# Designs tried in a protein design chat: VHH binders against BTB/POZ domain-containing protein 2 (btb2). Part 1

Scores and structures below are computed, not measured.

Target 1, 284 residues: BTB/POZ domain-containing protein 2 (btb2), of Schizosaccharomyces pombe (o74778)
Amino acid sequence: MSMNSSTEISQEPSIMKPVSSISSFVFNAGFLQGTFSDTTLIIKGETYHLHALFLGRSPVLLQKLIENNPKGDVHYTIEVETEDPYVTKESCLFVLSTLYCDSPRIPAEVNVCSVLAVSDLLGLDTLAFEASSLIEKSIRPETMESVIRFLDPNFEGLERLKMGMYPRFTSGLFNKAIQVMYNTLVSNWNTEYARLLCNLPFEVIKDLLESDKLTVGASSMARYKLANEIVKMRASFRKQNHIEGKGDESVVLAFDEGSRGIQLVHIAPGAESRRKIWKATSVR
Unless a header shows other numbers, all headers, positions and changes below count from the first letter of the chain; antibody chains aren't numbered by Kabat.
F stands for the ipSAE by ESMFold2-Fast; E and O both for that by ESMFold2, at different seeds; each is averaged over both directions (binder to target, target to binder). V2 = 0.75 x the mean of E and O + 0.25 x the DockQ between their complexes.
Where letters were taken out, [cut] stands.
The coordinates of atoms that the task and the answers printed are left out; those that the model quotes come from them. Centres of patches stay.

## First folded at step 4 (VHH)

Design s16 (from a06 with I102S V104Y; framework vhh_7n9e_1)
Fold by ESMFold2-Fast, scan of step 4:
Structure s16 (fold): chain B 284 residues (1-284), chain A 124 residues (1-124)
Amino acid sequence: as target 1 above (284 residues)
Amino acid sequence: DVQLVESGGGLVQAGGSLRLSCAASGFTFSSYGMYWGRQAPGKGREWVSGISYSGSNTAYASSVKGRFTISRDNAKNTLYLQMNNLKPEDTALYYCARDQGSAYAGTPEYFQHWGQGTQVTVSS
């Protein structure tokens, strides 16, 4: 009756399916003991003796296995170079072990940020996303500085924070962090939580404190007090840690019609004085 | 009992759009990350997209990035996948899945909770 019959060779093979004991053998004998290792993998100078069959589950490692053995030699040698400080031997061992494991789970004691870094490096998208989701769940006032440092370790600024270092998986984390900060400042304002803002770029602080989404300080006076305390803590933090900023941070009370808030001003050294002199000249 | 019911699939021409839905029940939907996976004819299951418990963090397979958008409505316990600029290569049975811990790229079959799937066929 069918004009579109599939060929019989497209049917699934009738073979015995593996059970949990095979998974245990693969993990213990294969990964832990290195039994019948056929691949030497080098990541960031560290050497691992593994199996092409299981490494092939990583699209990145599969491609390297294909590229580095075009002659079909029985032993593979592949290398993954990275300068990423979050790629550590401990997290490489964990991530590589997931290729040999049934029902893999990220344990509580592992460094989740490092798991994300290695998973991204090896093209393990599902594990990378799981790691990023665990990082999102960990975002609290107490962990905020660590999250911000992870997203922007080189202090590049707002655009890096929005993307993170692994944009395919970290681009949503900064928005979640800012939401946590809004909720914390609204419900539990105190100077300890304000200190979390000391490491954020000025542009982020400006957007945060001038926002109507920040409920506490809807009046100009309340917003000014909050912003002034934060600016003072940021200045104190930079002085204590010998961090040279891009200029002086200040808070000005805005009296414009429709403006209920404040204006944060960032003045580069000498720029304010030159601007005032220029304006005085132009008023002639 | 965890239940996931996919809908919204169908036949569409290349360049067209479809919106898939996944109705979740039997667990606290807002506490779990969710995934979309697919299985093309003659191929294994592959990961398509993921969304965190809050909806703030999303990720996509390189083959669909820029064309597909994952979203969720925690009040309605529903997961969505907006598929734009569909290609014949997107033809597959699409499944939603609940976060069960770490899994390998392209091997979401390690998850324990899957729906029946909804068929998407893209004609050229």
Scores: ipSAE 0.350, ipTM 0.721, lowest interface PAE 3.9, mean pLDDT 78

Design t02 (from a06 with G55D; framework vhh_7n9e_1)
Fold by ESMFold2-Fast, scan of step 4:
Structure t02 (fold): chain B 284 residues (1-284), chain A 124 residues (1-124)
Amino acid sequence: as target 1 above (284 residues)
Amino acid sequence: DVQLVESGGGLVQAGGSLRLSCAASGFTFSSYGMYWGRQAPGKGREWVSGISYSDSNTAYASSVKGRFTISRDNAKNTLYLQMNNLKPEDTALYYCARDQGIAVAGTPEYFQHWGQGTQVTVSS
């Protein structure tokens, strides 16, 4: 048998591979049954009976264990406080269970956004990155609202969307999402995207609909019609839900040198137009 | 038959730059997230950076954030690590790995090396 593989550190392969049997025992007896637990962990008011040895794989939990028990007491009590709504009991159970495994996989039954939130909270960078990669792979019209809400749960605007709530892991997700939206908005605006488009800030809608990257018909009239229908939908949503805006949203045909043929205008009461416009449609 | 071949390491002075490459074969490169890890003399293995399959999302260890940039070329099946403003503490064997669904706190002890790695030495 021939082998030509080499590593910088010449680690001779051991005939012993003890990880899989140990991992099964550690997961079943340790995590599931709590056998010989030495640590009480409290996250967001939920209590977990676990083991300092395995929790030490989290740099955040390791630091708390060291701070609470530098002399090596027989039982640890540590707490992680958070107001993050994505940190749920189910996601905590899953993420904590990965500390008792050697090669965990994120199952479809666990909310991957919540896994990212808990992984970020506990300093589990590799798991957080895996979760972010799975979110990226899942971006489709049907999942778009959930992804955007995860990046910007309060609909604060474009800067929040670009960063996400966990910037170390989420800062690239909006770029993927907006590319999908550019290619699929025309087919999905009044179905999969309807609620999302009603909730997004005006500035984001303006940026989206005025973009030359948005695939709409070649004419300014096709873009005008699409934008006007979306603005009309937004206005109806605000009326039905008794939401006050600072002014009416409108779409105009624009003839300025730098324009793409349409402009979305948010007309504040008493404000004069900032640009030359020849035609306006107001939806109230 | 996953194979990863790292290159581009060498000797540089503090403040200098290096660009590492990882040539991948034996799997559909564009379908997997990729990672860079390192091991310094006398230290454990350390995760450095990760990149999603589509090059839309990247992550970095706190010690290298802002100085290192991970990137990939799916057409060439190649992963890169651009290292700027290098420090003596960046001295290590650097190796790349394919995403395996590994959860690691602190050190990537479950990362499997498929190549020899490439040595980076930063003088003070």
Scores: ipSAE 0.000, ipTM 0.139, lowest interface PAE 18.1, mean pLDDT 76

Design t03 (from a06 with S56D; framework vhh_7n9e_1)
Fold by ESMFold2-Fast, scan of step 4:
Structure t03 (fold): chain B 284 residues (1-284), chain A 124 residues (1-124)
Amino acid sequence: as target 1 above (284 residues)
Amino acid sequence: DVQLVESGGGLVQAGGSLRLSCAASGFTFSSYGMYWGRQAPGKGREWVSGISYSGDNTAYASSVKGRFTISRDNAKNTLYLQMNNLKPEDTALYYCARDQGIAVAGTPEYFQHWGQGTQVTVSS
């Protein structure tokens, strides 16, 4: 193909109905059956028999194909190593199959988080963004724990939650999750959110409960009661699971406008006197 | 019938700025993610940036991160790309597109709706 042809592609692709037999052949014979495969791809120890031409649609795989064929041999062997637990054989098969298609869709049966992981691994930005958008649309009380676990699977803390594991695509998801929690926490904290609230960092709980965006009754007492029960639940969970915190978590009444009448504080182990008061919100 | 109309392209010197707009019609704009792509002379298509239906989640190609900002106005059915510190390498036809709608059950769209593009030329 000439350089001029690559820049003259129509901006409005045509859809043909019925679909071309060539498209069906490429997917069925090429991808599903591995007919005339010229490439052995190994991802996380799993082997796939595919075609360099279609793998070249992935910038990551294209680079590996170029690097691993210095003599122009017809047969390729390329490897992608990863420790990412979200990279699964099932999601690799799905994502690799999209390279043999012009109009990929993420089916309901595939784990969308795993599709994002593999798409990010292979540099498939459009598919990764679509997967991220599906995750964003799925955020609700019943799915919140799964989404938060996906953003920070190793409990690294607030900065990981803000970025997520695939920062180019996941950095906006935590903000969306927090917005959903502002609207639903009061009704769901002791049911859908109980385990999640026990596992969130103190900084997140403090910011969430002190926020004027959280829909709670107008009185400071209503907010205090909610915050106190959540902090009590977190303390019980830590004790039951032998998790050592940075100190005892406590809720105090405050006259700080930005804290809506309460403050969450850490009290030093073995001390009943308040050591330090930390504020997450501005007073103006 | 989905229609996307890009505007705001033009000639600009290196280090300059441009703001691109994409006017969308024929679908519920607030229900779809949107993205910007570009195609430079002698090169393949490149994804530039994406924004979720709500505007809360955005993503950028490494080549433009920190220089470009994607945004949307759902009340005006309009997508924007603010381009700062432009480089000669940013010279391309810029086009907007709707995501494939895979988050909407039964939606039959498959990256088939693209605009005609707006040309951006950056002088060295």
Scores: ipSAE 0.005, ipTM 0.482, lowest interface PAE 9.6, mean pLDDT 79

Design t04 (from a06 with N57Y; framework vhh_7n9e_1)
Fold by ESMFold2-Fast, scan of step 4:
Structure t04 (fold): chain B 284 residues (1-284), chain A 124 residues (1-124)
Amino acid sequence: as target 1 above (284 residues)
Amino acid sequence: DVQLVESGGGLVQAGGSLRLSCAASGFTFSSYGMYWGRQAPGKGREWVSGISYSGSYTAYASSVKGRFTISRDNAKNTLYLQMNNLKPEDTALYYCARDQGIAVAGTPEYFQHWGQGTQVTVSS
């Protein structure tokens, strides 16, 4: 009646074999073995045999439990529908397991983008924030393409990149990515960034290459040479993928009015080719 | 069909060295970043090291930094981990993994590819 089994267990004599801790029992017998499961949870066609008491720690799952069984039936059946490709069986298993733990941590080997997707799906804001923080910490030249694709998988453009697919948690990541690119582009454009630079929207390329934050050589000619090489690479990519537009991107040296022979690097677009680049962009 | 085959593990005394290899097939190796992970008996998997697709950038877990060196040979489709000054706590099954690719336009694929691993045992 009183749900005092945990108190009774904790009072067992220490001279006997140690009993499992509450946390250990809940995780091993409850989550891993499905002992005394009272809930069938279906996510993306995968079935999980779990416990309403622990699933109730998710505000989304709690609401579904209340809605689908308001009279407190003996067994619950609830479904979470999603077409999000980042919601995987592996990420669901990990995130659901955190509901059976007091202080869960995201292991380094677990896919953090998938953890964020499932955490957002289930309303686990603290875990979602931790996942987002780990993604931000992982932004480096070698992970940049994956991060950009995570933010804008449907090629919607700059506004999507700024917000990401989970705006409550991802809206700062693009700014961090661009800051990393300012500091590393000159040494990495030809090795780590070549594919990414071909697929970025024109306005991102323009802002990146025209920015005084980009650590290129002191002369405007060094910036012009870098910008021209990148723009030519983008043009070759469009030609190879049969993307035709009203005009190709170009790099222009312009004089600032009132400057003493100082030249500014300016990048000019063809609006139609920008749209076609995003339509053709894919990883195979 | 992604296949990763680890080798080079064995028994070594504390302070010793081992070099692990991972042979990759079924994908364009030079287009993906690669990782080394490990799993000790009774513990979860731990990330050890990562390397970019070109080999220009590397990263290490704090527990192995300064002792381990990750490298790759894109011509041979092979990933390496040079392990120096080994400690008993380095005893684990070591796995290589490919970073996550993205599918056709607009749809990311989310799949971690792990090999079967190579056992490293460090005695004292």
Scores: ipSAE 0.000, ipTM 0.213, lowest interface PAE 13.6, mean pLDDT 76

Design t05 (from a06 with N57Q; framework vhh_7n9e_1)
Fold by ESMFold2-Fast, scan of step 4:
Structure t05 (fold): chain B 284 residues (1-284), chain A 124 residues (1-124)
Amino acid sequence: as target 1 above (284 residues)
Amino acid sequence: DVQLVESGGGLVQAGGSLRLSCAASGFTFSSYGMYWGRQAPGKGREWVSGISYSGSQTAYASSVKGRFTISRDNAKNTLYLQMNNLKPEDTALYYCARDQGIAVAGTPEYFQHWGQGTQVTVSS
């Protein structure tokens, strides 16, 4: 298992006899071997044989240990219930192992999103923040869809995207993702972003395509053509997947003050045949 | 090689404000997340706040959320903690650490710190 690398845990040099350090012994004998286990921990039906002393480093687990055994019996049994699909056995093993060492490192093979989920579940704020920081560093075209799905797995909309599923640690990740998209969307929309663009809320697509931070070309026609192709792709996707829209999405040319020459609109049922009203910006 | 120097502490009345600074040297500051921790008299060390390498992500201990603001200036290699509406319970030695350190609620002996810290005393 990738989590078995105890060589990555920093240790103070010894000037005495070559004996195991406290940190090395605790991790190897305690966590890896389960020597003198006194606690049975159950998370999502998976059973872990661990030690109350080290689990007490989690404020959530400490509270459960105190409630389960106020009189100090020999063995503890505690359970943490969750329906979170990001809480996995692999990530539980890693996060629980951090309670047995001083300076843990999140290995590349462990899903960082799952590490955040388990850390949040167990009240390990420092580790949850580290996981969130690593997610932020990983945001690029190839990982964008995965990050957006992590923030809003049920596609609830813009407010969920802004918060994420773990708001104490995930708020702000969406802003970073949008900044990356401003720099890469024009080159990658049809290759890296096609599926993502089909699933983003209309509000996000509108703000993205109307933004002056998205550099498309010198003319409003270049922006119109890009926006129209994306809107057509979204419409085709909804039709193929039997998803009801809140109205037809459309792109119009607009020269209102502050616009980049286009406007994305929702055309509600019964509004498509609305009469054109004569309007002039200056009387001649 | 790695050096962190905290400053900006002092004595303030309850409800007052202080701004702490941490000057970093010996590593590429803009590549690492940073933390603030504290140790109160008669208590263990606790994590207070963290900030990502770019500054776009921040996190706070529940006891300080809404009152403290962590920030950084990567051009100056400096980490900051703006502390508002200070309470006597905020009295502690405050220190900064790089993201290779770890601190967990209830486990102050494992909190990593890299300098002498800066003392904050809040009188009632």
Scores: ipSAE 0.000, ipTM 0.256, lowest interface PAE 16.2, mean pLDDT 77

Design t06 (from a06 with N57T; framework vhh_7n9e_1)
Fold by ESMFold2-Fast, scan of step 4:
Structure t06 (fold): chain B 284 residues (1-284), chain A 124 residues (1-124)
Amino acid sequence: as target 1 above (284 residues)
Amino acid sequence: DVQLVESGGGLVQAGGSLRLSCAASGFTFSSYGMYWGRQAPGKGREWVSGISYSGSTTAYASSVKGRFTISRDNAKNTLYLQMNNLKPEDTALYYCARDQGIAVAGTPEYFQHWGQGTQVTVSS
């Protein structure tokens, strides 16, 4: 038996509150065996035979049940459409199974990102926050690519990364990911991290390398050397994969007080970002 | 590089108890969730129990809930499974596995067994 440690204040009728055996029956007979199924749920073309009573614990599914059966017919058919690739049959089975449990827990066997996606889809805020918390705690150099792809699958840029795909739950993950990226930039990185740096949009690399949160000896020269290494790696990657850019990416020493001593720029034809040679002399 | 070694299996009578251990090496044990799985003769692999990296969250298959207790000792890099009120249907090869972390987009995460397991046989 697993005991839920939550306590409730009683302003409700006194009724017998059963032990874990009821939860076991509901899960085994209801979810696993489909006993007395009264609802056909279709998610992304996959069919699930479930129960309106338990699906009603999802605000999204409850609304669909009400809208599709206002007369109270004995069998429901409801559909949830999505093109989200993180919504998989495996994640749907897990998340739907939590509706048949007292205190669901996200086990190691389930893809946490997919649990967040389905929880968001079904309006299960508590489960979604739990999934987001687990993702945050798993952010390390080895998992960084997966986290960045989860926040920004198409590498669209900084704004997508800051919000994530499920902004109510993922907006905080960017700050943790960036913190780990700053720390990784100061140490040896593996092939996966190097590939990630090559795939990130220029604006993200610019923001990362110009940030005062990146501590590289606190000197402009150390920062310049690191940024130049990354820019050269990105240029090599583009050449090898025949990728066209806005222009050549370059690092220049910044002479303005508003920067951390360097600036990343696109060098267009005409080299506007390089030192201007002329000095206007009107004193002779 | 990841190594998991299970031990503590054996022959036990129905209603008896057994404690399994899993010694982990090659990774930072305290940073990963861990789980126990089993495979009975002629059957596929079945998930048994899971525990979070800190030990604060645990989960169990319905068939073992209330009888088995998963725990961990992060200082010793060791995972445990306390098995009480054993039944003949608990007879299986038991193995431990490490959480694989976050899956890449479109790829589901499945537990992987990293050791050869420890045999548990429950006589009627």
Scores: ipSAE 0.000, ipTM 0.111, lowest interface PAE 15.9, mean pLDDT 74

Design t09 (from a06 with S62D; framework vhh_7n9e_1)
Fold by ESMFold2-Fast, scan of step 4:
Structure t09 (fold): chain B 284 residues (1-284), chain A 124 residues (1-124)
Amino acid sequence: as target 1 above (284 residues)
Amino acid sequence: DVQLVESGGGLVQAGGSLRLSCAASGFTFSSYGMYWGRQAPGKGREWVSGISYSGSNTAYADSVKGRFTISRDNAKNTLYLQMNNLKPEDTALYYCARDQGIAVAGTPEYFQHWGQGTQVTVSS
């Protein structure tokens, strides 16, 4: 329970730097040195020696402090349980350090997805929205795959992608990702997007290529040609990387308004990967 | 060039244990999340476990949770998988793999580079 000391926290490179004299004292004496620590906080089995006064800036931790000391005891012990794999010791140290600072900022070297996870856990809405904004601004062809995996790490499918794992903060990110895909696909799919398209779930590729928002000219045959090339590329990628698919992905002509003249289908069932990188589900 | 070399596989009886190792080179190991995956005979590839770049955060497939432990030694550029209470269903070729290395996500959910694998056979 007392394995961590406040001096150990000073070893983290992503700790916020205070800007005012009071802020400097609070950060250095309080957070780094643990002077007059009155609270033992346990998150995911990791112990932190901190101060109720500053932890009270988190509405979640404030509630736990109130609930766990109705008799006015002099020392607090509170726990936050989570199975969230994005909650790491490094992200907890960074986020907790922001409670001892004014005007905190998320440094470039910090894992922004983990900052979002801890901020959500501790009810730090402003920091969580800042993290989400940084993720959104970083959505490009080369980062798209990681963003998609962050939104749906358990491979639950399209509805999870739309909401993300932290819906209060992530529910807009998939729409931004899709917007970038629509804008990039026609001109850049053979360069920047080829790897991304090979690694996206079949469900996402199906929705993307059948969408009215994807513009490939007026002809359904233009859309068919693009979709067929992408499906062939995905098949080649599976073969080259020895990845067993769920069966053959294919494109068929369909003269309906919703699919703009094509349908992506999965012909034969194969072994399903727990990673579900080709979850070939036909939905109409 | 990214290189991943798995070792530590072998034949073991049901209920036994094995520890797999993956030696990484050609990239800054401490900056990437790492994964273990497996492929059983006649089956597709299955994700087994993942670990963050720092080693503080881990995830496991339901089939192995509570029996397998993933860990890493960043000073040695080595990834480990401790496998306990092995079952015949765990028989597979085991691979290690690296995350994409995109700073925004820092996620261990995707296999970007794969090793050759190490065979694990569990006798009933």
Scores: ipSAE 0.000, ipTM 0.119, lowest interface PAE 13.9, mean pLDDT 75

Design t10 (from a06 with A59Y; framework vhh_7n9e_1)
Fold by ESMFold2-Fast, scan of step 4:
Structure t10 (fold): chain B 284 residues (1-284), chain A 124 residues (1-124)
Amino acid sequence: as target 1 above (284 residues)
Amino acid sequence: DVQLVESGGGLVQAGGSLRLSCAASGFTFSSYGMYWGRQAPGKGREWVSGISYSGSNTYYASSVKGRFTISRDNAKNTLYLQMNNLKPEDTALYYCARDQGIAVAGTPEYFQHWGQGTQVTVSS
């Protein structure tokens, strides 16, 4: 169906600012009903009947529209292929709907990690940063494993955790997560954090348990007991799941003889004797 | 399609108890983890408690640990929250929600659907 917009407007030289009722029409008739659809968009095998004018708000989709049908075509067909498991039909539907709105907000019912994934896929930076901010605000002991898994699904290590899977938007989330762990590990190590601590790479465990930022209490003995219980839990988990390592992880309590009371808790990857006590060399 | 209906809220004195229920329909309840969240007037939504699909694993916010107990009855498609030793700061609208599951490795434990909510008011 074709329309003559100039006849409806009948104004020269000024034009009016659009009202909210127009925005409602665009969303309801355009997005929900597919009225006057001129574009078939395929994402991960799912088909959406939409409008080039609104899809062009995505720089990624705009480029595909230009590449696939450069001038003269009445109907566009574009495809976005991805292997990203966070890109779901539900997240695509939500993110695409934001292209038909002026001030979208991410509601609590939507998977924020999936919104970030689709926003990254479609080049929607503002929405992706909003999603990242919401993930950061959701970091608690109860959500920690899920957040860490989102950043590093294969438990590759510290560098992956620092970047996340969408580095433009997820870098820095681990810094917030580790700060929450510093404050909450003692109360949650054998509950909310138990499975996570068993799966984290050795270097992350070492950095976490040796950190002076970890709230453990006033004595090195309290830190030693906590570290020893966590290392024992990790060893039990590895044995039960037939995971081989470079030997037993161990916790060493060391004293500085020159200072008569400085104690250090050191976590070793397993080649060291657990029964040896190291003395730190003091400097004057 | 997914519908969650919360009930069991009301007015209670500090130190009292309430048991909330959430009746689920429109999905295979036994295949999803479930959560309770709450929202006090003028504040954002806060996670309270979670339970795995089987009921074997439970999770609690630090503010409610030792006072609240989450449970489920998969035969009745119903989620429960037993609230003991209630405090004025527990006053909020309480919502149940379905997690999105781990359909793919790394899927986070965020709400897919919130119910309508049930009001809990704790007097001092």
Scores: ipSAE 0.000, ipTM 0.160, lowest interface PAE 15.5, mean pLDDT 76

Design t11 (from a06 with A59S A61D; framework vhh_7n9e_1)
Fold by ESMFold2-Fast, scan of step 4:
Formats: C-alpha cells, sequence, structure tokens
Structure t11 (fold): chain B 284 residues (1-284), chain A 124 residues (1-124)
C-alpha cells in the first residue's frame, strides 16, 4: 500500500515514480482492451470506452467530466459535439490513445490535418503544434491546393487563409505557402497551380503577381505577360463555371512617380479594359 | 477500398540502382498526388519524394535530390521511384502513399493511405 506523504507543492512524495512497465499496462490493458473503463465518451456519434483519469489530461475533457459528474457518480458519460469534417474516427482513436502514452508521435499513416483538428477540439496544444509543423513541412507545389483548401475550406477569403480553421495552430501556414508559390509559380502556374489560382481571392492574386518577391525576369513586360495569362485563365474559369462577376479583372501598366521610365504591373478588380500606362501614386 | 502494393526492393551495393513500383487500386489514381516515404531501422517514417496527379510536378527530400527520380503511369495505375547512386543511409523500408490530391481538394484525406512497403538494403 502506497500513500502520498504530502499535498504541498514542492515536497517529494514517498511514492515510486511511473516506469515503462506501468506505461505498457496503461496502454495495452487500459486503452486497447478497455479494462476498468469508467467513462463513455461520444464524439460525432462514435462511442469510446475510456478512463476519466487519463481523459483528464485533456483540459476540454476534464472540464466536461467535472461539469457532467459534479456529485461523483461511478460512471461518466460525456459528449463532444462537432461538425468538423476533419474530425474522423481514425484521428479520434489516435489522439485519444496519446493520453495513454508517455511520448506520443504522429505516425505517417495518420492524417495529420485530422490529428490537428482533433487536438484542437480536445485542447491538446503540444500535439496540435506538432501536427501544424508537419503540415508546414509538407507544403510543396503538388500539395499547395490541398493546404490552401485546409486553411479555407469554405472559401471565406484572405483573412481566413491567413488564420486557417484552427488559428492558434495554423496562422503561420499561409505565409509559408505563399513563399513556396513565389519560388515555383513561374514554372507551375499552367499545371498544378491553374485551378488553385482560379479559386484564390482577388486580393491574393494581386499581392502575389505585384510582389517583388516573385522573380519573373528582368523586365516589367515579363511580369505583365504572366499576369495577363493568369487573369485570362481566371476569366475563362469563371465563364466555364458560370460564376457571376461585376466585370473582368485586368492588368495595368503603371508609371511610378519618381522613376525614370520604370513601369509597374498592377492587377485591377472588375475593370473591363487593359490599360497601357497611368500614374499609380494616388492609389498607392 | 484503397490498396497500395510496393515492389522492387532488394539488396544492392553502394553506388548501385533500384527501381521501385507501387501498384494502386480502389481509387481514381490519376486524380491524386502520390508520395514515396521510407522508414529506417529504429527511426520514424520520413518523406522521400512526391509527384502531382498529372506527373507535371515533382519534389524531393534534399538527401535524395539528384539521385532519385519519381514518376507515374496513370494508364497503369503505377507509381515508380528510380533510385541511383544508392548509399548505405538509403537502407529502409520504402512505402508509397496517396495524398489528398488536386481533384478531391476539400476532403479531409491527406497522406492517409500507405502500403505495406518494400525493403531496400544498401551494403557498403
Amino acid sequence: as target 1 above (284 residues)
Amino acid sequence: DVQLVESGGGLVQAGGSLRLSCAASGFTFSSYGMYWGRQAPGKGREWVSGISYSGSNTSYDSSVKGRFTISRDNAKNTLYLQMNNLKPEDTALYYCARDQGIAVAGTPEYFQHWGQGTQVTVSS
């Protein structure tokens, strides 16, 4: 029989610290077999038979356990409601299993976006940040559309893209995505980026194509040609998909005040005509 | 029911070459980007190379860039990895994986389906 010799903050107890044999029992008998389960957890209609002690490691689940059993009933029943499509049975099983482990890592077999969604849902910040880091490392030309869709699945616009759906963990991802686009847009826009560019908000297209970070060549004419091709592609896409617009996007060559013949490329919203040259200083 | 079956691994000497294949079934192969990953003994799985749904874009981990070439044959539902100038540190179990893919962008699938792997051993 062991007894805690102190409830005070800094006093060492006369109780042995947990080791690998206990961790193995906790995971195998507790999580995998459901031995001595005292909690029924329902997430998105799926039922899990688990243990209040280990679920208490989630601040969200701990609060629900306290709220739904304030009088100390022997068996807990708690529910987490969500309509998030990234919350799946497989990701819930994985994330819940981490509460029964000492050093969890996200395996390559598990959907990392779904792990982030469940980790956010359950208040597991460390796991959520790890998932976000793995998503960031996966940003490549071939994954760009999937990443952008993960950040803004409802097409809400630039502000959502910058924050993502889980702002505490995803707010840096769009900046990384845009950096990859600066490095790859010129070679990839007519292939993997074509559909992505058609669905991006006008503000993003404008900022991307006008940016000095996008190295298109030595002249404003190279940038103008690229921008004009992308704008035409976006117009064709809207026509094919019957998306109503208030006018076509256009590319404008503008003279920057204080520059000796240097031309700037500007993307104009809803304009019908291609402009050759005009002063941009009053708009800047 | 997504199935991925890797093949082509084996024992090879340093500086040698191997070509891995991944036979895909249970989904529209031409609509998904594909990846090769590997797991060395005692280590976690790591990403090696990726290819877009059309084959137009490829990417590589810095450790294999210039030595490995990823490709695909959408008519045969097959993914390939040509491995040249192999090094002992390339020794690993190699897996293919399906990503979310451009054609199904907006689903929660992302690096979700992995095969059982094919062993590559590079002797020094």
Scores: ipSAE 0.000, ipTM 0.256, lowest interface PAE 11.2, mean pLDDT 77

